VH-VL binders against q86l99r1233to1411. Designs and how they scored, part 6

Target 1, 179 residues: q86l99r1233to1411
Amino acid sequence: SNKESLPFRRDVIEKVINHLRENSLDTEGIFRLSGNMESVRGIVKSFAHGEPNLSFEVHNISNALKHYLRSLDPPLIPYEFFLMLLDARKNEDAETIRNIFWKIPSDNRVVLTLLVDLMVKISENSNVNKMNSKNLSIVFGPTILKPRTPTLDRMALMTETQLQCGIIQTFIEDFHYIF

## First folded at step 1 (VH-VL)

Design l5 (framework fv_latikafusp)
Fold by ESMFold2-Fast, scan of step 1:
Structure l5 (fold): chain C 179 residues (1-179), chain A 120 residues (1-120), chain B 108 residues (1-108)
Amino acid sequence: as target 1 above (179 residues)
Amino acid sequence: EVQLVESGGSVVRPGGSLRLSCAASGFTFDDYGMSWVRQVPGKGLEWVSGINWNSGSTRYADAVKGRFTISRDSAKNSLYLQMNSLRAEDTALYYCARDSGSYEEYFDYWGQGTLVTVSS
Amino acid sequence: SYELTQPPSVSVSPGQTARITCSGDALPKKYAYWYQQKPGQAPVLVISEDNKRPSGIPERFSGSSSGTMATLTISGAQVEDEADYYCYSTDSSGNYRVFGGGTKLTVL
């Protein structure tokens, strides 16, 4: 069956990320703990209509951002960059990862920069919020990076997942080098 | 105040090389991306090349890709454009321009330009 | 290959409203900027992000964007507004910077 695809709206995503930057850094389990699914669905629909509803509890807003990003087709990091990023991560080649980042379309790149900056700030406050770079990489790896054609090979899928998470962790840990 | 001063423009023969310089002052140079924009006398503006604040990313218009190289030197607060394999079509006034530091990528300050003439 | 299309010239009488258009397929998703250039001078930003007027730019300058078309409006054009006007944006990828061909505004 068809998966739902929502329009990519840079301005909406920026408003949501800025709200979370101001309101979520001390929130335990941010992005990990689920919100109320009916509320999350309503918030995601408000994103699609161009006027994000940010009057909800922070877990609902963070989960709405996560679901919105996951629903994007093409994903936040466009399909053509998937294999080259996995290859660069496998080779521990931070320079190539940085070069690939700067080839990403500017709206996607700006959103990715704001999102990773938020992840950096969350991870720096992990003593309070319990979300370190590894925790965030598990959340966002499969959310913003995916292949156009998923593999059916279980071992290949496990390797890809580890590399996807590794790329996000590299973005967080080497933020000032890459971005 | 913010100043961008270009230099290096000259008359050069087709196939020749030339290096343009832009001296920046009045702001923290390393906080800003920089670009070169050219204009044939009497014609419109054409973006040539850009470099981000930390030299980690360079971009080029298709017309100059492979022939021109943009670079910067933070110790000298200077931007450069190395132009190789010059063609008659490269004849233009070359402006140095500062990119917005707010992720919006527009030019907020420009120099007065330096004239490059490629002539036989 | 991506292009921003402007009319080559627009003429108005002093005090009348001038409208300069800029068409491009990426404009629904990308901000338009407007630069004014007078002979022998570097360009000056007169409108940023579709409709924002930078400090120091006269109130008579305004901008708008709808669909694939951005418009620069000069309400009550003055003789001193005579200049070339360029729209500027990025292509759909955002990695290439693009200027329109320019519009010569004549105030007679």
Scores: ipSAE 0.000, ipTM 0.467, lowest interface PAE 17.2, mean pLDDT 86

Design l6 (framework fv_latikafusp)
Fold by ESMFold2-Fast, scan of step 1:
Structure l6 (fold): chain C 179 residues (1-179), chain A 118 residues (1-118), chain B 108 residues (1-108)
Amino acid sequence: as target 1 above (179 residues)
Amino acid sequence: EVQLVESGGSVVRPGGSLRLSCAASGFTFEDYGMSWVRQVPGKGLEWVSGINWNGGSTRYADAVKGRFTISRDSAKNSLYLQMNSLRAEDTALYYCARGYEDYYFDYWGQGTLVTVSS
Amino acid sequence: SYELTQPPSVSVSPGQTARITCSGDALPDQYAYWYQQKPGQAPVLVISKDSERPSGIPERFSGSSSGTMATLTISGAQVEDEADYYCQSADSSGTYWVFGGGTKLTVL
């Protein structure tokens, strides 16, 4: 845990996810389209103070959540689960993925559940918002699941990235089984 | 108003190390992600590394991963790039740019030249 | 590995429309950005998020994106627009920034 990293605040993340669930499901390119840089940074800073500023346009809020999650160290899914999740995905073993999910620390698991539930709702409206489970997996795979020591081998990195995205896609598609 | 000033570029032998610095002014440095982008003289742009506003997230291009380390010091409004195990192909002008994940590079410094030769 | 493809050069006469393309498999899901670089100078952002023109950029510059192709359009090109133009976007994972190879615009 790097002490210079933004603190993990479950209460703040829950408020932001609830806001997005209410306001973003019909928004084209949600999480894909960038927000205004200064607005996004201001919103992320408000997270550190415990009072998220949600008065901004939805793309700024969604990108603030994405950047906050990417800043977490350890990541939302702790490092020790990385390789075992990739192995389970490689073997298409949804039961093992479910068993691993329930070993994740409770605050991380609750936040992950809320985040994936939001992703499910967004993907259900993909005809309007253009964000299906694959699109969301590309955004969130590298954001919430990463190794403690990144690989230097290009082919291994490409394989890991594909499996990271595959795990998120599995979370979305098998939500009611896993969560 | 916004200014980015790079320093630290030098001639170094293959296998050597260098540390580049970028001094930022004219904006609230701690609110922005920052990147290093390089350019071989007369050729195209290549993104090298990026770091988010609080330093909690870093990314590296495959060509430099494991050899280069990006860092920042918000109290000094400074961005750094520690370059180890330098190779001839790392020879380039290195730009400091404002921008990182999901951001465009809206301001660039003038660059600092790194030459790796025997 | 993932790359963005641009034509190496485009030539137009003053007052003609220049079109510079950028192709990449991730462009349907990722924004394109365009930079102008004149000799001996740092790049300047001329189009952000596919089609947004930053303050101070002349109205003759515009951008668009459709499918796997983004386009920078300079309507009524001027001699001062002669420069190298680079597109930039993210790879399909959104993890790495990628620049196109650059296009040299010549205004006759």
Scores: ipSAE 0.000, ipTM 0.459, lowest interface PAE 14.1, mean pLDDT 86

Design l7 (framework fv_latikafusp)
Fold by ESMFold2-Fast, scan of step 1:
Structure l7 (fold): chain C 179 residues (1-179), chain A 119 residues (1-119), chain B 108 residues (1-108)
Amino acid sequence: as target 1 above (179 residues)
Amino acid sequence: EVQLVESGGSVVRPGGSLRLSCAASGFTFDDYGMSWVRQVPGKGLEWVSGINWNGDSTRYADAVKGRFTISRDSAKNSLYLQMNSLRAEDTALYYCAREDYGDYAFDYWGQGTLVTVSS
Amino acid sequence: SYELTQPPSVSVSPGQTARITCSGDALPKKYAYWYQQKPGQAPVLVISEDSKRPSGIPERFSGSSSGTMATLTISGAQVEDEADYYCYSADSSGNYGVFGGGTKLTVL
C-alpha cells in the first residue's frame, strides 16, 4: 500500500529543534529561504530512520524539519482539534485556545511547545533574522494544523488559511499564557 | 554523567510545610522537563508534579493540586517542590526525575528524600 | 480514575521467559514505559516507547504493545532480574502520568 507519511519521531524532532535553537536565531530568512534540495531529502530520510544528520548548513536543517512536519499524517496538531481551534481563534478566545492546547496528546504537545518556543526566540531576533511572528505563522500554520479533508471552496480556503496562521501567531504572541 | 540529588526531606506535623530541592548536574538542565515522583515505603510509584524546560508550564496530580507548587531555577540547575498543608498520606520518599521528553517518562532518577508527616 | 493494571507477582526459574503485562484503555494511543526497581534503589528505565531498549539495558529485555495491553518480556531471566517492575503511561487526555501497581518478579 501507499505509505507517503513518515513516522512521528518525537526524539528526532526534539534533537533537531534543540540544534536550531542553538544555531539559527540570527540566520536571515530562517525557515523561509530554501536549502539545497538533495541535502534536505537526505536529512529528512535520516529523520525517518531515527538518526538525525545535523552536520549540514542551518538552512538545510530548518527546511528538513519543515518538510518532515508537513509530511506527518496525522499532523502535529491532530485533526480532531482543527475546527475547535479555528472557532476559538475566530472568537479571539485565548482561554479556549489554551484549554484545547492542554488536551493535545502529550508527545504532540511537547513537540509543539519546543517548536513554538523556537518560533518565539526567532521572532524576538526579527531585527536580525527578518522573521517576525506573522512570517513564522505563514510558514507553520498550514504545516502543523490542517483539516482531514482538504477545503476546495476558494473563499472558505482563504478564511481557513487566515485562521490557521492566526492560531500560530497567537501561540507565539501569547506563549507564556498558553504554554 | 547525569546526577540528580534531592534534599529537604524531614519529619513534619500535619498542616505543616516543607520545601524539597533537587540539584542537577551532568547535562544541560534547560533542555529537559522535570518531575517529582513519590513512593510510600513498601508501596508503588505515584507521579506528583511536572514542569517544562523553562518553567512556564506546570502539571499536578489531583491529590496535590492546590497544595504543592513545582518550580525551577536555571541559574542554580535546581528543581523545587513547595509542599503546603501536608497530610499523613503525603508521607513518602520523593524522587526527582528527568523527563525523557513527553509522556512524563523519566530516563534518570535521584535517590529520593524522605518526607514523614506525623503527629 | 484511569488505571494501569499489572499482576502483583510473577515467578520463573532461571533461564525461563518472564512476561509482565500492563493493561489500560489509553495504551492503543499512548506509549508504555517500563521501570525496574530493586530494594533500596531508585527506578531504572528498562524499556521506552513500548519497545525501545535504552543504552546499557541487556538484550534479554524487550517490550511490545498491542491494543489495551503492553508486555515486558525477559527472555532467559537471570537471578539479578529479581525486582519490582512498573509500567508507566499517560492517561487518555495526555495530561497526567500514571504508574501501574507494580509486579514483583521472583527468579528462583
Scores: ipSAE 0.006, ipTM 0.463, lowest interface PAE 16.3, mean pLDDT 86

Design l8 (framework fv_latikafusp)
Fold by ESMFold2-Fast, scan of step 1:
Structure l8 (fold): chain C 179 residues (1-179), chain A 121 residues (1-121), chain B 108 residues (1-108)
Amino acid sequence: as target 1 above (179 residues)
Amino acid sequence: EVQLVESGGSVVRPGGSLRLSCAASGFTFDDYGMSWVRQVPGKGLEWVSGINWNGGSTRYADAVKGRFTISRDSAKNSLYLQMNSLRAEDTALYYCARAPYYYGSGSYDYWGQGTLVTVSS
Amino acid sequence: SYELTQPPSVSVSPGQTARITCSGDALPNQYAYWYQQKPGQAPVLVISKDSERPSGIPERFSGSSSGTMATLTISGAQVEDEADYYCQSADSSGTYLVFGGGTKLTVL
């Protein structure tokens, strides 16, 4: 069934994203610079209890969100949408990308909307935080959009990665059209 | 303390117009999606319209599409519903409801008291 | 048009378990939410995302969902639980919100 359940915690992700929106927009290298591994692991564990521990330094919280999203199986953008999104991006078909977005299950779509809006706000402040839409697409492309069976072919992997990043960049740059 | 207060409900003739308002307080208004939900006295709840937290996306029930417009004003912490071409079937108590972030699958954790709209000739 | 179906009424004795069902074809892929409404009052969210109880809601309230049916369970129903109960979800596209027709719970 496509209905989400634990360990996908929409309420936890929403609280973490809200915290980052309030506290991270001026932070240089947000999502790019590493956090403390022990702190990150502790924060991720707190997500299981429904009350995320947000008392840590912002790089630890942002990396915890990144690691949590990477651990989701199925990923935030479900596997069935992977190839169709890559194909739409390859054809520069924003209308099809929009149509596919609205077919994503509602809890995944809500989280994706919040995450992309955070990325939009970060990118709008890139003169301060040094994270533009391209930088954010490199972080989140492989994190939230991935195939069920990874390719072992290096050339195919490079092409897929470029398109994955392109989808996230499209989400950021065409946010008000797609979302 | 979260509070939502609706106003603007009145008696109006078929074909008329009304603008409903919802004043929000006690929370960061722009962090939340908002919806209008109506209820005919003695009957069930019916979702009317939703607007996401950034105002960039709006949705309407088929019964009101093309006649009603939902909007929000962050400077005034207010939600609005512009109702045009009113029909007798639009007679209902109209609630303002808060949904965390995006309205498509959110729970409505706070509701106003409602404002009564009566469409009659 | 897509709808969520609830029984119009359910009656139980004080201390007995009340079960209110909500059926809809999109429920396998969409969460159900439950609201309590007492006469002259606004609805109150009592169950979120199929089974999560909001802060302040008595522990006797619980929810579950399986296939095309969601269920609100009130274990050891009290007279104060008399109210109309509404389920709410989204249509299959996830873009429109839908309420069930409501169930009047009587505790006799």
Scores: ipSAE 0.006, ipTM 0.479, lowest interface PAE 12.9, mean pLDDT 85

Design l9 (framework fv_latikafusp)
Fold by ESMFold2-Fast, scan of step 1:
Structure l9 (fold): chain C 179 residues (1-179), chain A 119 residues (1-119), chain B 108 residues (1-108)
Amino acid sequence: as target 1 above (179 residues)
Amino acid sequence: EVQLVESGGSVVRPGGSLRLSCAASGFTFDDHGMSWVRQVPGKGLEWVSGINWNGGSTRYADAVKGRFTISRDSAKNSLYLQMNSLRAEDTALYYCARDWEDSYGLDYWGQGTLVTVSS
Amino acid sequence: SYELTQPPSVSVSPGQTARITCSGDALPKQYAYWYQQKPGQAPVLVISEDSERPSGIPERFSGSSSGTMATLTISGAQVEDEADYYCYSTDSSGYHRVFGGGTKLTVL
């Protein structure tokens, strides 16, 4: 817990997402299959230093991006948007989700747009890569959208997790409308 | 060579406390999550607790939540499990395991340390 | 509480195909893992993320997952494959890690 927090580096995340867009769309289990954890952590450290090392195989790069995004505090979608997005998803209100998206700070919003666009491209190729919008929502829901104070009630946690995944699935499926 | 060595298992009375340790070597400890898994002799495996690479996130099975605390010490390459308010049903061999976090796979396991809760 | 269900035992003759199943409602969205445990030994990962075989695991071991069921297949089972086999995954929330009850494989 005394380790330095990882800084949010928009330019680094953009380079990593662009690399994955170019190299991962046909990769089976992209974001799902593990890389080598020692390599992944080394890559994440390079992200934190502003000079991403992209010379590794694609599963290491994709897992490094997941790990980096998960380590951000505040998360990619800032804490203040958590409950309002879950409420909008519960009501199946895509218009409110769109309105909330456009209130997200510009650097976070641009990164989120690039990330979701990558998820759309991956899901469009799911017959090859086996990663559809539901699979991607499970990966990214808890990674980029989380509460400031975690719930310890198991039933509430399960409901929150389903809604978190639902938000990401909505981002992917309604991309043309929201983004 | 990846090695995980558990220690601290003992016979304790119900309501007692015990701290288990796991010494890790042969890999970069801070690059991995870690988990504790227990097994009653002759019975099945039960996940107990998990901790991420930097100790910022911890998880617990419902059966131990509020009684057990998982922690790690990067300087010592060590994982710990503080067990309080021990019950007879906590009697088991306790394994530490390296944890992939992102996909939750447990790839290397120690030999286990036996905890017996008995009067 | 969420559970992964396995048969308690499976028996095959040497050279026959053994299939061990694992059922759970979260398996359509969560990876399954398979562990082999021999008496007095720690578990060994034999299949990761539904279908990936770790380095050093014999080719006769394979895994698959479809709907709410994951399957470990041992094609041409050998006597040395006698062991307890456990499936492992998370619940639907991704928070709790869960093991199946274990299956004793006998090769006679």
Scores: ipSAE 0.000, ipTM 0.494, lowest interface PAE 12.3, mean pLDDT 87

Design n1 (framework fv_unasnemab)
Fold by ESMFold2-Fast, scan of step 1:
Structure n1 (fold): chain C 179 residues (1-179), chain A 121 residues (1-121), chain B 107 residues (1-107)
Amino acid sequence: as target 1 above (179 residues)
Amino acid sequence: EVQLVESGGGLVQPGRSLRLSCTASGFTFSDHYMDWVRQAPGKGLEWVAETRNKANSYTTYYAESVKGRFTISRDDSKSIVYLQMNSLRTEDTALYYCARDEGYYYYMDVWGKGTTVTVSS
Amino acid sequence: DIQMTQSPSSVSASVGDRVTITCRASQSISSYLNWYQQKPGKAPKLLIYAASSLQSGVPSRFSGSGSGTDFTLTISSLQPEDFASYFCQQSYSTPLTFGGGTKVEME
């Protein structure tokens, strides 16, 4: 969570994802294990200035990306696609998920493609890093998919979370088809 | 008062078309998914079709028994949902209910009294 | 399509009885199950949503339980106004599907 509003910087996100792609695939618990909070905050602030500081240990950089993506408003996957994607996941309808993906605005779609490609590469190396598609879905489901108005019902929230995770798992497992 | 009123039912011959309307009042119609559910005389409930809201690109879904023959649509400016029924069959004879569907919870909490469709020669 | 099997199809009961109705899905539907009551000549009325959440205005003698494939509606102490038909409905996946219904009749 970030109180300060940050701009969506495609160029910055691409640099961060490319760095993680080169440096994080063998890192145990990547995106799951916490970084140093002070370092993470400093890295996230550097995103607003256009030249992210990538000289930090990989857990700090991965957590900075996670926190930045979670702070985006609108989220990486715009609000209008939230219920459509949850419904398509309930129906196990990969074709509709693919159709929705291609309706996402181009800058968001390119970033989502790079992020999911990174998740695919991490999951392929899960014997080493311990982060399979299910583990990654738990991290990124609530991060890049959210409703405009959060539900006040705890049961509905839990059900939405399961479907959000399911969408990310579908993105990773059906990457060749969807992206 | 939250209310749904169906209209357009009647007697029609097999192979013909009929359009049902459902007028909503007392709530923000554009925020809700809308469903059509039918009940044949003396039988149980059968879901027919759903239209999502504008935020979900007005996507539509159909029961297998009506796919290719029925079309659900909506006019948010008039708070009306429609069911266009083509190539009607005797087994389409039923009381047709309009229902408001809560998108997040996916339950139908408000129902109209229904409009009767009889398909007979 | 997800098939919803509801049992029993009918039950004879007396005022004050505990009535239990079951609903089984052909595949896991998590907690996306709703229960409706229908009286003769009337539209269905929502009783329970999300398997166990009681709809506003519905008496506390009604309760729902279950997750995955097996679900139960319980009426703890049947009242005269409860003689009606009851339907389960899955909202996990389109097409939405209803159980065959259970008619609760006076003994």
Scores: ipSAE 0.000, ipTM 0.466, lowest interface PAE 16.6, mean pLDDT 86

Design n10 (framework fv_unasnemab)
Fold by ESMFold2-Fast, scan of step 1:
Structure n10 (fold): chain C 179 residues (1-179), chain A 122 residues (1-122), chain B 107 residues (1-107)
Amino acid sequence: as target 1 above (179 residues)
Amino acid sequence: EVQLVESGGGLVQPGRSLRLSCTASGFTFSDHYMDWVRQAPGKGLEWVAETRNKANSYTTYYAESVKGRFTISRDDSKSIVYLQMNSLRTEDTALYYCAREGIAAAGYMDVWGKGTTVTVSS
Amino acid sequence: DIQMTQSPSSVSASVGDRVTITCRASQSIYSYLNWYQQKPGKAPKLLIYAASSLQSGVPSRFSGSGSGTDFTLTISSLQPEDFASYFCQQSYYTPLTFGGGTKVEME
């Protein structure tokens, strides 16, 4: 009866991403700047009911999407793909990254495609919004791609974080090849 | 072996109702999205309805042509998906296929039943 | 709704021929396109998913290509069992939609 994490709702995420695509491309610091926490919490709650409340200003909506994606367990990119993606990125092997992408379950893959497409469009407008591919990779790397068990070693954590961000940056920069 | 078996088709008059069933075996039914796809005699394929799995709250989707008249539902304990067809029209005449979406709802149908025929005629 | 336009509606071919079927989406569907084969009196069979991935058990003479809005199914050397109808289908957005089909007939 008591459930801690929200279920993965493709339809809700699609509605939120489409709203942001239409309303946030010129917003400075989109996904980086904080929203109002109370408003964000209320928006996230609306996701559980299947009809997201999108009447709030864009920083609150973008942060609600971040918090929702961060709360997913398993994460948007399922745990089993974590090490294989990190290894492919370490080897700078875009072909293997593409092959792994197409093994991701379809709902996760469609959502990931929509999310990265949004990131591509935001990065193309970085002169206005100040969010380039590196900035977006820092936001989304640890959010959508993470291990089952957290790394306790500080040096290993630094290396993993760099690779996680590198994978998202690769998704953005090589979007038309991978997706 | 992985198998889908449709039943419940038949001849029915316009304005009446019919319920189709599809029994699944050989795989973990509860993990998959399930679809109904129809084909009118001599025509192409038309997607009708989709029911998502428990992880996606059993959300349902319909083609515009059947929305409000047809209801898709499922019983995971029996591995059955249903299509309740109300207010039937002659243009609903078709072979109705039950299909499984692969790789946790990939949107591609990797397993199909042989279909059950629905004829709506006076 | 995403509209799928398939061409040609029919093609006459001989065994050993290279056959090409095209499919166009009314908006970008990235690589979310599938191809199915249907023989007379039989249910459809999945050939290709994700635009270019060959389904297990499908002969290598079948290949898919394309992304965005324009897609192609190629049969490199037509065999007698390949005379059938072929359908494309987008899986990017609900409602799922099929192309009108292409019938590959013997000359």
Scores: ipSAE 0.006, ipTM 0.534, lowest interface PAE 11.2, mean pLDDT 87

Design n11 (framework fv_unasnemab)
Fold by ESMFold2-Fast, scan of step 1:
Structure n11 (fold): chain C 179 residues (1-179), chain A 122 residues (1-122), chain B 107 residues (1-107)
Amino acid sequence: as target 1 above (179 residues)
Amino acid sequence: EVQLVESGGGLVQPGRSLRLSCTASGFTFGDYAMDWVRQAPGKGLEWVAEIRSKDYGGTTYYAESVKGRFTISRDDSKSIVYLQMNSLRTEDTALYYCTRHDYGGNYYMDVWGKGTTVTVSS
Amino acid sequence: DIQMTQSPSSVSASVGDRVTITCRASQDISSWLNWYQQKPGKAPKLLIYAASSLQSGVPSRFSGSGSGTDFTLTISSLQPEDFASYFCQQANSFPYTFGGGTKVEME
């Protein structure tokens, strides 16, 4: 039930992202600051029946989206793209990152595009909301891009985390080139 | 009321082991990452270890000074986080705090226990 | 590891004074900086997170500012309960590291 992986619902995610685009750009710490966990769980449960409950305070809605994206298995960016994206980022190869993006399945790619567009809008207003592209990359890197089997090597994990964040930062900063 | 209560500290000889416990109440324990932070007598704060929630993989992280000797673990059914300390050294002498940390969103430690004292001496 | 340098190590002040504490990171940490207060014999208490966000229940006389490598904590009008040690902490990367602390003591 709620403890299991939730189904990927493109329609639900689109409604939630559109709501946040209209209501969250001036909110300090958006996606960083916690909502009420009971409310967040209730919102996430509403995703399962296709009608997200958007009547809650914006921090509850943003955290529900974040929780939902983290619960996806496979993640928003499918496992098969993990190593190739990290390699492209390590080589600072934006063209390869763009080529890989366009190989992502269409529903995932559309959702990723909407999510990154929201991140771009938030980062453009970072003087007010305190969330620049680096800040957003820390939130979303491990959330939407991860290996099937996590490494237990601390130094390897640090390197992977920096590259995961770097990919999201590249998506935000080079949005019009990649998307 | 949100509360963390540490226990298990004491006087131990170098090379021995000690297990610290931290019991949480007043919040949904399983939703949060938990950390241990220590403070040597008259010194500043040093982060020791973190364990993520099981929903986020239950991954553990350690400061280099304790890696290979300390193990952080949790029991969500009892709302307890543990720190198993092996091969203790004199420099591990400190007050050990348990803290609540939401690594996924907050990236800060907002609730702290009163701490439990560990003294490593011959 | 990211080194956090805090200054001053101590400051003597009187009730009603404006107190400013600074924290410098050895590399860019964006806004991933927290400030904690610690009173003698007590656990640390979170005051400010994300460089400038006031934690719920913390008096408005506390404020934080800065980004990148340079950060400040300001107490606009010092109260008797504010005589304590203050620590900054970076949350940008593992391991989390703290500044050496600043003791605010009665003049």
Scores: ipSAE 0.000, ipTM 0.494, lowest interface PAE 13.9, mean pLDDT 86

